# VH-VL binders against Protection of telomeres protein 1c (POT1C), part 1

Scores and structures below are computed, not measured.

Target 1, 144 residues: Protection of telomeres protein 1c (POT1C), of Arabidopsis thaliana (Mouse-ear cress) (a9jty4)
Amino acid sequence: MAKKRDSPKLIKIKDAIKLINQEVSLIGIVLEQREPKQCRNNDWICTLRIIDDTYPSPGLTVNVYSRTLEQLPQIKNHDDMILFTRIKMQTFDSGKRVNAACSRWVSSFALFEGEDLILHADEDTSAVFVWDGTDAPPASILAK
Positions, changes and structure headers below are counted from each chain's first letter, unless a header gives other numbers; antibody chains aren't numbered by Kabat.
F, E and O are the ipSAE of ESMFold2-Fast, ESMFold2 and OpenDDE, as the mean of both directions, binder to target and target to binder. V2 is 0.75 times the mean of E and O plus 0.25 times the DockQ between their complexes.
[cut] stands for letters that were removed.
Atom coordinates printed by the task and the answers are left out, and those that the model quotes come from them; centres of patches stay.

## First folded at step 2 (VH-VL)

Design I01 (framework fv_ifinatamab)
Fold by ESMFold2-Fast, scan of step 2:
Structure I01 (fold): chain C 144 residues (1-144), chain A 123 residues (1-123), chain B 106 residues (1-106)
Amino acid sequence: as target 1 above (144 residues)
Amino acid sequence: QVQLVQSGAEVKKPGSSVKVSCKASGYTFTDYYMHWVRQAPGQGLEWMGYINPYSGDTKYNEKFKGRVTITADESTSTAYMELSSLRSEDTAVYYCAREGYDFWSGYEYFDYWGQGTLVTVSS
Amino acid sequence: EIVLTQSPATLSLSPGERATLSCRASSSVSYMHWYQQKPGQAPRPLIYDASNRATGIPARFSGSGSGTDFTLTISSLEPEDFAVYYCQQYSSYPLTFGQGTKVEIK
């Protein structure tokens, strides 16, 4: 069937941390990434920490899952931007702290590369979408 | 619903080999890594290695270099750990443990453990 | 390999008291887990990824920490909580466990 285009509204991290167990879309600056590991069903996982203008260091921890190492975020430079679509907000430390999960089945991400955002589509889509910032972004991910 | 059932206790002579089994039920066997962890009497836990039953990929702790072999039989949903050239220092309870995860949390930890198999190495 | 050092080795307390257990890693770890083991039993998952409670684990158990310093806290000990607790890192191979902290009845 056709790829699902709708996604949750793009919001700031300050607001996202209040939406526990809900799916959100976020854009942030990558502050830190940990070495990827392969530990289950040949899936790969890496952990990122992101910030935005409403939520500074130490930032929000996001766990990213993928079938292959090369499909995980490839952060080239300090302060690269990443857009997450349909990630799930979660709690840990008895509800005192928050992180997010980026699922390989329902979530996606896009990395800022120069003037362009490269959108990594859901697993059922082979195409990589490049969003160059000069044209209006796709309706499904519009945000001010 | 998930259950890991291990083979019974064994007494072995130094220099021999032992093969411990771990039969899985209540889930899709090939979807989860299976690890082996041992515990000598009165001591802590020591990781031995894992197998991915889907791919057959294994990883071993270098401490057991050349002596440990982990295998899996998909038709019986059973993992095996064979340890050769046994020494008295290998006397321990041997556990199989499943590496659990979910797609939202994604954290890998040992979510289910077998009951343990006591292997005693003595002359 | 990453060495995990737990302290104290033994903690003698009464039911109702707070227990605080430490696990220090020789280098920074991305994932730290905690397991509970009672005599004659297999280890039981307790906390995963520093602070998430495993299924069925009561709210009195909490975990915290990052980098090299991690803590397990039991806010008010129940009789069934007297056991040995192990931390375990999942950042690099070989996977390693701490030597354990025994929580015993005073």
Scores: ipSAE 0.005, ipTM 0.535, lowest interface PAE 10.4, mean pLDDT 80

Design I02 (framework fv_ifinatamab)
Fold by ESMFold2-Fast, scan of step 2:
Structure I02 (fold): chain C 144 residues (1-144), chain A 124 residues (1-124), chain B 106 residues (1-106)
Amino acid sequence: as target 1 above (144 residues)
Amino acid sequence: QVQLVQSGAEVKKPGSSVKVSCKASGYTFTDYYMHWVRQAPGQGLEWMGYINPYSGDTKYNEKFKGRVTITADESTSTAYMELSSLRSEDTAVYYCARGEYDILTGYEDYFDYWGQGTLVTVSS
Amino acid sequence: EIVLTQSPATLSLSPGERATLSCRASSSVSYMHWYQQKPGQAPRPLIYDASNRATGIPARFSGSGSGTDFTLTISSLEPEDFAVYYCQQYSSYPLTFGQGTKVEIK
């Protein structure tokens, strides 16, 4: 049986962009996924833009890193939801721009369909969400 | 107010080496990769390599492997490209160009700012 | 390495005319960028990621395409648009540029 970890404390993107150099967990709707490319160290990266009810288009850019193509998010449908756990908020261009990094060793992600989890996160209800950082969220929480 | 200012033109003998500098200002130097691109007279653009100023790690185009060395000095926000064993076909304008850092990839992932170029002439 | 082939090599057009420039990649590319270069100047970013205009680039410039086939269009040429245009892929190392298309006045 899969082990359960403490539920991540989910925050909204509007609040996450204020937490520079900190790790955050959040749920967003995928607006755009760029095709993966190889980094200088032969790692793979893909870039996503995500939104929630507090942070609309163009959204937050999240860079997802992995050792293989297969470990990157496989977005099937437009507007799929993604949960990010412990991604690092960062700035570039002398603090003028904000994005986040999802590292496979310290961060994780989970893909699911629908918007039910965004509503749960909106009430800061991390206590009702138990997830081990690598598995998909329990189906019961998606039922609303 | 981002600026990349390169060193002046140089004339070199075959077999010598040249070291071109690129001083960055107006942004956090370690947030972006610095690339080097050259252009022989009347020809197109050729990518030479990059440095990640944060880590010091480099990647070179195989064509220049063993002859090119790219370095960076964080204290002066300056990148350098040294090319050794110069030949007449190395005569070119050498550009530094800012590329988005892999961990900071966003909407823009292209060479957004370029130095003015440094003409290196290799002649006997 | 990914080879980028631009066509035509030269476009001779008059101001007010439409220019269409092609860039074909030897294999699929995810990130294609376009640069404009005038004599004696460094390249200027024009279009990034196939279709997005760089800051300050006029609306008459547009990019399109995906996979191996990319196009840069200038809807109505202005005198300042006569220049050499380069495509560049940022999908795999080594990074590569096309050979350039020269847009010259007729």
Scores: ipSAE 0.014, ipTM 0.546, lowest interface PAE 7.3, mean pLDDT 80

Design I03 (framework fv_ifinatamab)
Fold by ESMFold2-Fast, scan of step 2:
Structure I03 (fold): chain C 144 residues (1-144), chain A 123 residues (1-123), chain B 106 residues (1-106)
Amino acid sequence: as target 1 above (144 residues)
Amino acid sequence: QVQLVQSGAEVKKPGSSVKVSCKASGYTFTDYYMHWVRQAPGQGLEWMGYINPYSGDTKYNEKFKGRVTITADESTSTAYMELSSLRSEDTAVYYCARDSGYDEWELLAFDYWGQGTLVTVSS
Amino acid sequence: EIVLTQSPATLSLSPGERATLSCRASSSVSYMHWYQQKPGQAPRPLIYDASNRATGIPARFSGSGSGTDFTLTISSLEPEDFAVYYCQQYSSYPLTFGQGTKVEIK
């Protein structure tokens, strides 16, 4: 809920991996999507690896949760970009490794084709760059 | 309708072994990991290990490695925990507990528990 | 291994009072869960992933926290809430539980 806590700011993956157990918003290029699985509660999960200019291959693992298979990210091209809002950074393997969870209740995502937004988001004057992870991405991001 | 039903209480001598069963019903057995947790009288909870019933893959707490074996029989939807070389400090209630069946992350708490099996180790 | 320290060990309160239970981890935890246990019973899931109520859990139960510091709050104690509460981390193996906080009638 945007009013009940501060909106997380859009940050780079290199910085996000330091914010364990905190909510962050990220833009990345989808490197890999694994086959979706059902967990208990019949929710669907899929695992993505994402990269940006600060965090290369093998990338950050993000587990995405959804009620239905159709609502999971549909990666069409290997250079597709994804914007994650309010994903939770977390650790595993005795704190040695890091991933993130995209919850259907708190988090959101927007899937884009191509690489335009990653370069634009890195510019100080970019509308995308001032977006701070509120419940919906800015219209200017969706327009691209 | 989800139920986990465990075998009955046992009294064992030091040095023997015990095998506790946990029969699952009301869901697809292979879709969820099964964990084993014990609790000594008046003490807290202690994780022993898990099994993925689909693959047969197991993970054990190092404290019990070499003494514990967790198995699953898909045909009967039953998980087993066998503990060998029993000592008096192994006296505890042993629980099975269901968890997420996906392979990468245990992201949810144990949602269903067996009723527990008291194992008493005495001479 | 990650050690979970719960405080206080015992919390003596009356029905209607607020209970605040703490769980501190020796290193950063991604998934913290809370369970309630009554004598002779298996643990009952209360809160998963720090703040989400399990199915059937009344709204008076809430969880919060991140990193190393987590809290379970019962806003107004009912008679059935007097029990032992355990936190559990699900970030790394071996999975570990706190030693428990007993909420008892004053």
Scores: ipSAE 0.006, ipTM 0.507, lowest interface PAE 9.5, mean pLDDT 79

Design I04 (framework fv_ifinatamab)
Fold by ESMFold2-Fast, scan of step 2:
Structure I04 (fold): chain C 144 residues (1-144), chain A 121 residues (1-121), chain B 106 residues (1-106)
Amino acid sequence: as target 1 above (144 residues)
Amino acid sequence: QVQLVQSGAEVKKPGSSVKVSCKASGYTFTDYYMHWVRQAPGQGLEWMGYINPYSGDTKYNEKFKGRVTITADESTSTAYMELSSLRSEDTAVYYCARDSYEGYSDAFDIWGQGTLVTVSS
Amino acid sequence: EIVLTQSPATLSLSPGERATLSCRASSSVSYMHWYQQKPGQAPRPLIYDASNRATGIPARFSGSGSGTDFTLTISSLEPEDFAVYYCQQYSSYPLTFGQGTKVEIK
């Protein structure tokens, strides 16, 4: 559980879509991941759709940016959970639609095997992290 | 104004090749993938492949493997689709179409006007 | 590859009537798009990601659905709406389109 006396860092997707041009931290279930693509500046983009209990299908589109293909989320299981830290809410299509950007500089993510995991996210990190599901998540992602 | 302008109609003989051009204007050419889609007379749409104009990376529909080549010339903001070993079944209108990196889920938001390629002897 | 099946193949209606078009996928799709095509013209984007209207598309057009079942609805047909409509998935390669539903007068 996140400590209620501390300022909450983790918010629901329903609330996040109201915070345009702000950094938010979210947890969601991955509905689908598109194939990674290279973009300008030789960065890689991976696009995910995520849902939570406040924001169902089709979900929130999150664009994850990385310098290398290997550092992008590696979604292998059905209904994997992903924690995003400091992703930027933004608009596209001339301000008419909302998505989020997970930057390699200020944002981070952690993948969790979808079954029976409890996330205690009372901290925030700007480092990019890929969790392969074989070991416990780093302590910095979970509550101390 | 964003637009894609394609080359004019062509009549080709079986066994030849055709190269259709698609000139982009009104946006940064290297920021968007360019796709090619064809439509045989009276039939539906068929995806052929794409190019990333920034990297030159391509992906093709396996149905056209070995016959289709998509290229891009950044200096002229022009994409090309070349189809070789033409058959009568390749008679179609060929479209170029732009998709987005920003999260349109790669929907094709801007289309060229189409190029009719007729394959007949 | 994912096969998209549209129904009906042809829908004959009068102006002012509601049109309901179906697109069924052979496997689950998260990225379903709809396009309108008039004779002699390139396809025009209508709906992105199942339910979001493209820029300039009138409110009478709406999309819904998830998984394998998707619907395009035109609440009250206008004369300019008589056209062929295609669904398209972008969940896996190769990208595929449905065979189209023709909405025609009467």
Scores: ipSAE 0.015, ipTM 0.586, lowest interface PAE 7.0, mean pLDDT 80

Design I05 (framework fv_ifinatamab)
Fold by ESMFold2-Fast, scan of step 2:
Structure I05 (fold): chain C 144 residues (1-144), chain A 128 residues (1-128), chain B 106 residues (1-106)
Amino acid sequence: as target 1 above (144 residues)
Amino acid sequence: QVQLVQSGAEVKKPGSSVKVSCKASGYTFTDYYMHWVRQAPGQGLEWMGYINPYSGDTKYNEKFKGRVTITADESTSTAYMELSSLRSEDTAVYYCAREGVTIEYDSSGYEVTYFDYWGQGTLVTVSS
Amino acid sequence: EIVLTQSPATLSLSPGERATLSCRASSSVSYMHWYQQKPGQAPRPLIYDASNRATGIPARFSGSGSGTDFTLTISSLEPEDFAVYYCQQYSSYPLTFGQGTKVEIK
């Protein structure tokens, strides 16, 4: 993982939860966002719960890490779509629970706002992109 | 095999600058933060700062801010620590250390990181 | 900054004895790590996140503690265990280390 501009294969959340300790890329709808907080190492953390057509509520918990509050996902509307690139699937609570980490070292995200943007995601659309201190997302992901 | 190899010992005059290198091998250089830690003779360890080799983002200990510059060259997998305006109290062994990630997570699901690999150290002597 | 105070400064023991090393933080610490350093060598990771052994570390090494008080225990000292041990917090910047505890042969 020399470069963040890899064109990762997108998979569904139902398949991602089986790929423990592996990096996955996926698109989900934000069901819930918890208020950002400072955590250990003075990193800022934002916890999201996301769903897709294969994995409904309560969804997958994704912990998003950033050095600054401003670089965390800025969710403006309910049901906004988010693309995660190379987030790490993991277990905790003695292997009984599954979540994912969107780390500042290897992961990135892109946020799409509103229902209209979600419906037109595979066309020539105007999307809002938010970066977590990384390279721009691969154009091929948006085309997929 | 993960390996961090540092440049050789240096003797510098007060007021000059020193630039220490740390060449990484055996892993993808841009996947891990690289930190610099120093140790004065007979004393403990002191954190200086880090660099994210992928983005170039750095963070410095305020004690050294304005004198320390940490850089990384992705093409050679080498991190550098430059310390300017040297004083006698800067005489120390300087280490690079990789911030590795464990596979275990805390109760909140956070990745746990620690310094898993260290360079052999570079002795910098500042004398008049 | 978080100040880490290790005690005792020097622990003189014989092979086969138990060593107990303390690290006290000036404020609550989320992550405490321990490193071993022998003369002329770089520090070696020993324990991460208070109680987990790093790769290749033998079972005689154990860690415990939370908040401000942390302990490293060596259940039965081997000759290669005589070294300086440092605790290190990764809870806030700047990252800090304790001053070290030297475990030496009596």
Scores: ipSAE 0.015, ipTM 0.592, lowest interface PAE 6.4, mean pLDDT 81

Design I06 (framework fv_ifinatamab)
Fold by ESMFold2-Fast, scan of step 2:
Structure I06 (fold): chain C 144 residues (1-144), chain A 125 residues (1-125), chain B 106 residues (1-106)
Amino acid sequence: as target 1 above (144 residues)
Amino acid sequence: QVQLVQSGAEVKKPGSSVKVSCKASGGTFSDYAMHWVRQAPGQGLEWMGYIIPIFGTAKYNEKFKGRVTITADESTSTAYMELSSLRSEDTAVYYCAKDEGYSYGYEDYYGMDVWGQGTLVTVSS
Amino acid sequence: EIVLTQSPATLSLSPGERATLSCRASQSVSYMHWYQQKPGQAPRPLIYDASNRATGIPARFSGSGSGTDFTLTISSLEPEDFAVYYCQQYSDWPLTFGQGTKVEIK
């Protein structure tokens, strides 16, 4: 049996963009997913653009890192929801723009497949979140 | 652009620990990963691990499991490699090296493109 | 781990001669890099991603190969080229280096 952790404290994207160099957890709707690319140390990277009710288009860019192509987010439907846990807010373009990094060692993500939340914890993650779903619907992580 | 300057040579006794520093200048410290590679006298290069400062996490070569700790201090642009339970076989030059593989989705394929000058660690009784 | 085997271990040549250094991987490698090291110095980046010269590297150095077989060629050795050359893979953890090929004066 997998070890259970408490649900992460979620914040909105509007608040997350102010927390540069800090780790945040949040839920967004996937507007766009770019084709995965392989970087120098053979980690795979894919780029998602996400929105929520506080931060619409063009949204927040999240770079998701994984050891394998298969462990990257597999977006099945347009406008699917994704939960990110402990992603790092960062700047680029000489500090002028903000994006986030979903690290394969610290971060995790979970995709909503219809009404089901599928948790994808990265290998070697030190901060694993496991959703058991036994008494709370998937949407409960969106509730206050 | 980026330069890496390492701490000076050290002589240690078996069973002790050593902490080597690597100070970066030029560029943004958090924009790259920092690797540690060692080389025993007359031998080849051996990868020890790396740290990604923006994530605050490190990955290690299993060979050094439980003995190596790599850390970074963004306020001083300095990476550290601490090796504990030293043995005579740990006598080597220890290098830090920069890797831009985690710079905001940039793919440059340069490998370890900037190296420190090396730190000689001698372990003897 | 991916094992990189360099051959020959030592290559004894005269200035002006062509040097061909091999690096064979135990499994397919997507990214292979080459470094030059002179006594008492840190490794110097030479070739990245199999065939691209690093900044400042003379045209006499060239790299080639894919999959498991990679080659570094020096078309005409200069005195400053006598050094140890290491290949290094970026395809799997842990990152590994070959044992090195020493190019020495005959």
Scores: ipSAE 0.005, ipTM 0.525, lowest interface PAE 10.1, mean pLDDT 78

Design I07 (framework fv_ifinatamab)
Fold by ESMFold2-Fast, scan of step 2:
Structure I07 (fold): chain C 144 residues (1-144), chain A 123 residues (1-123), chain B 106 residues (1-106)
Amino acid sequence: as target 1 above (144 residues)
Amino acid sequence: QVQLVQSGAEVKKPGSSVKVSCKASGGTFSDYAMHWVRQAPGQGLEWMGYIIPIFGTAKYNEKFKGRVTITADESTSTAYMELSSLRSEDTAVYYCARSDDYYEGSGYYFDYWGQGTLVTVSS
Amino acid sequence: EIVLTQSPATLSLSPGERATLSCRASQSVSYMHWYQQKPGQAPRPLIYDASNRATGIPARFSGSGSGTDFTLTISSLEPEDFAVYYCQQYSDWPLTFGQGTKVEIK
């Protein structure tokens, strides 16, 4: 079973932080990644901080979920680029601070290593794809 | 084995603040919800709020809004509950309790509890 | 908020007897849990998601129910079962507990 979704328009982190409780797509530079861990229903999670030209250090915190350890972002170099699709913006600290959740159910990511964009998501529902900077990055989520 | 160990009993004056700690050991900390529940002498249990440390999200019972702050220190696996503007009605045993609820609102039960901290508010 | 009403408030029974405890919610609840509390101790998880026994809980404890009506049953009371029992919903914010049912020795 498969149904393609149109890729949502990319926005900057400065604009994303204003869209609380909404799904956004954005690209950022990975500032750091916490060690992955296994959680409830055997999903794996890790936490990233990302920046872009509109939102500097300490950056936006993104919590990433995947079915397997290997499907979490594999950050090889500092300053690798990552594309997030349909991540959920949320508040904490009584609404004073913002972070985002990259859910395995509706979200995806693609990691840009050097000049290649490598799309990773649930292996049974999303293909791994390399994108080389063409006008339309790969972005399809297959229904489970 | 998972254990939650709370700080010791406190006696406070009306109008002051109290900060109770809850240190987790024997398991993971950051991706579990840590809740605070209190029990006044001879009364039932009352939920105060929770935090999921890795997400930085905290949610409070509206009854305590503006007086309660729940925080966590991932480096020490310790959760904190601070209650301000104390009054005699705040005299209670305060418990921390963990739920395996990494999706907000997923409905998991409190699987481990701290031993409780008695806070007495008197002049 | 969802109000949970437990009945009876007190249940006086002898060891070996069956105990049936009720918890009624003011609106439909998807996640109902039960806890046991003895004097001077923290609550202990008994039943989660209406009918599943928590780790280490003996088979004499069982839970049932859905919607607004939930029941905790202890098939044959042991001396260590005399305690206060609380139901708790995790379906909506704020999380709430029932007022408790005290199971005491007759």
Scores: ipSAE 0.000, ipTM 0.514, lowest interface PAE 10.8, mean pLDDT 79

Design I08 (framework fv_ifinatamab)
Fold by ESMFold2-Fast, scan of step 2:
Structure I08 (fold): chain C 144 residues (1-144), chain A 122 residues (1-122), chain B 106 residues (1-106)
Amino acid sequence: as target 1 above (144 residues)
Amino acid sequence: QVQLVQSGAEVKKPGSSVKVSCKASGGTFSDYAMHWVRQAPGQGLEWMGYIIPIFGTAKYNEKFKGRVTITADESTSTAYMELSSLRSEDTAVYYCARDRDYGDYEWYFDLWGQGTLVTVSS
Amino acid sequence: EIVLTQSPATLSLSPGERATLSCRASQSVSYMHWYQQKPGQAPRPLIYDASNRATGIPARFSGSGSGTDFTLTISSLEPEDFAVYYCQQYSDWPLTFGQGTKVEIK
């Protein structure tokens, strides 16, 4: 460990949609979760729509990929919050629309269920979510 | 509108390799799986494999016994199919075809390249 | 692998007639698609998930079926409909196509 690695900067969804092909970290309220499906590569996918104070309904679509069904986000309550780290912004529909991919290799998510923070690590990385100096510590997110 | 534009026809000797490109012109391929399908003269369609560019994961038809490699370069919106140890039986038109492999999108080949004729002869 | 058997191999009909094409799978299939191919052209998507028409496909084309037996119907053949039709399963690896049914002018 020679040097401190900064945690990813948290940004708002309105700013994230401008960062096409870049990795972003952000927090949203889950508006909707689609039924999980198995992809053709045998990974599991679930599709979420998330909102924040800068980007209301219909929200940003995030496709979350996992090797197993049980490792996908399990949304239990209305207004549950989710933190995504290092998700990739992308375009679809010939560049006319924007969504994001939460990859099992480089991305992670943390689901807030009341006061509980559930951390999910990428399958092909040993890295857990690290909060090492941002202006928005986890406690400030739970204030809602 | 998005088009899939493939590289031009090639003539190869047995034992050599060929690398065919497929560029998504007028749009992105990051949201799509890209498949490769071939068709020998007068024959039907045969699936070779695919790649999901956003993950870099590829899956192949076992028939090609490690001879096929499918890659993608997101920065140029280009997918590649490389077939090595060519035989005369590999003479075919090679197509790239996309589908959407996520969310509520249907999983079928909604857009095809124009095809690349690869002729293997001595 | 899943084997798809199309019948008949060739269907000889006149414009205005009804065409019925069959595709039988060796095991149950959840995702069955149909493609049209004309000489010198790439295949064109026609029907996806057994019964849904692809974008721009006229209403005379319809698909039906489930499990192992699937059907493509052209209610009244137009001159541009004389082509080879392929079924394709997307339920298991490797993906497979039927051998094709050629719809030709009588």
Scores: ipSAE 0.006, ipTM 0.536, lowest interface PAE 9.7, mean pLDDT 79

Design I09 (framework fv_ifinatamab)
Fold by ESMFold2-Fast, scan of step 2:
Parts: sequence; structure tokens; C-alpha cells
Structure I09 (fold): chain C 144 residues (1-144), chain A 121 residues (1-121), chain B 106 residues (1-106)
Amino acid sequence: as target 1 above (144 residues)
Amino acid sequence: QVQLVQSGAEVKKPGSSVKVSCKASGGTFSDYAMHWVRQAPGQGLEWMGYIIPIFGTAKYNEKFKGRVTITADESTSTAYMELSSLRSEDTAVYYCARGDYEYSSGPFDYWGQGTLVTVSS
Amino acid sequence: EIVLTQSPATLSLSPGERATLSCRASQSVSYMHWYQQKPGQAPRPLIYDASNRATGIPARFSGSGSGTDFTLTISSLEPEDFAVYYCQQYSDWPLTFGQGTKVEIK
């Protein structure tokens, strides 16, 4: 049988940018979502910039990958909150800059739309958000 | 045209470790999943785990209970599979195989030639 | 884990005959693939997502099925088709293969 996935430990963006090549989970406010485009491998990618109370504008760039356009984050309101689980911190521009990758294989995201957390996990993988033996995040995150 | 070339055959003693390499050429390396599959003599195929090099994250078959480590070096387009605490039951041909990232659940489209690891005293 | 059971274990046929290979899953699978392996060689992809032929695979190979029951058919065996065939699920972790069906000359 498959082993239970460990609960992600939420950290602040200020701490996440120091964990290069490591997986992190974090909550941010979406400042910007750029137009989706296709990569050479035909996956869809969209780019978000997120902030939190420790890391202001221009924020952390997160590249979100999906097999289909429909499964990418659909940001309807400015300043919506997003929870990322197990996104990969990485460097680019010869190590000068930091961004994160949200993979359809190992990562997930959940949008705070209104007062409800809407979970968006890749349907083609077993990469589903698991929190302490459930597929739902803790109540403390859903509250605010 | 993608080609996967693995390191040569190894003979190891019980309790030791082996590290097999898989060098990719042609096509893109970082965005594809690199899987490891083994086959004991006269037996079927057994999935060991995979890595997606761009993320550095690996997933393993629990059967190997912390004995397997899969890594990738994007600068050399090389994936590695290290298996520790070797037993005679680990005697097998070890294959690397590329998963199609365009299809999240696609088949393994390219395979290495295989590396025979023999564990004997 | 999802257990894949292939039947028959061995299929003895002559060139020109039709081969039908079965793969049963212990639970429903959304993605089933088939591979061909000849002695001393790495497996070769044949069929992906139950029914699509991989690049370069002759039209005599076809796949079908859904849920828990999948079939690989070779409409008229050629000499190069005598090999071991494996099914593989990509629906849940860990990824699993069937035990193989050997297609051999009668």
C-alpha cells in the first residue's frame, strides 16, 4: 500500500527563499497572475507573484504547471489568498534570483475564494493535499 | 532523438551500496520524470521510484524502505539511483526510463540499456 | 497497491495466428500501458492509455478496455512478435506492472 504523505509545515516567504532546492508549503496573497502559455513539452504554465507579511512587493514568483489550461489557478479577485503545498524553491538568472515551481506531480494549491478554501489538485496524479490524515487543510487555515 | 546511457555492470558484496547512473542525451532533461525499474533474473518488472529533475523531488516505492535514493544532476543531464544494504535478492538488471511529462500519466517512452547488479559473497 | 494479473502466463501460437492477452486490475485504473520485452533488451512501449499505439508500432497491435479489464491484441503474429508483454498502471502509487505474458512459438 502507499505510505501516508507527511503534513506540510507552513513557513513564511522570508524563510522559504533561503531553502533553495527544497520543498516548502506557504500561504500568500496573489498580486498578479500572468497569461497562461504552453511550454515546449506542451504543459500549460502560468506565473503568479505572491506576498505575505514577511515578503512584500514585488513578491515571490511561482510558476504553476498543469496538463490542461482549466486546471491552472483561476484568480477572480485581486488579493485572493492561495495556499501552496510542496512547491520547489529554485534559482534562476545565474543564481541571482529565486522563484518557486508548483508541479502537477508533487505540488498542489488551494484558493481562498470568498470564505471557502477551494482545493485544486492535479487529477492525473496522486498528488493530493493531505493534512494529518485528511485531504483537507487544518481549520485554522480555512478560518483566515 | 533521446538516448539514455547507463553505467556498467557491477558485482557487490552483501551489505554494500551501489550507485547506477543514467545519462540522457538529445531532447530536454529537466522537465521529464526519470523512473527506475528493476528486473530480477527470469522475473517481471518492479518500479522503484522516480525523480523530476527540475524539482529535485523524488518518490519511492515503500518496498525499499529507505534503502533507495534517486537524484539528478541537471548540469550533466544525469540521473542516479543508489541502493544501500544490498542483499542477494537485489540481484537484478536496473533500468532508467523517461516518463512523458506532456501526459501526466503517460508511458515510459525511452529506456536505458540496463545495468546488471550482482550481489554475491 | 494496485495488483495487475495477466493471463495467460504463457501463450503458445504459430505465426499468422491472433494473440489476445488480458490484464486485470485489483481496482479501477484510468491509465493502462503495455510494453514488449525481448530477451536481453529493455522494454519497448507498445500501447498507452489503453488503446493508443506508441510511435512506430505496427497496426497489428491494438489495445482496449477500461476500469479493471484490459486487453492487448496482436491480429496476426509476425516472427518478431514472440516476446514477453507487460501491462502497467499509472493511476496510483506505487506504479505497478503485471507479471507478464510470454508469447512463444508453438
Scores: ipSAE 0.000, ipTM 0.512, lowest interface PAE 14.2, mean pLDDT 79

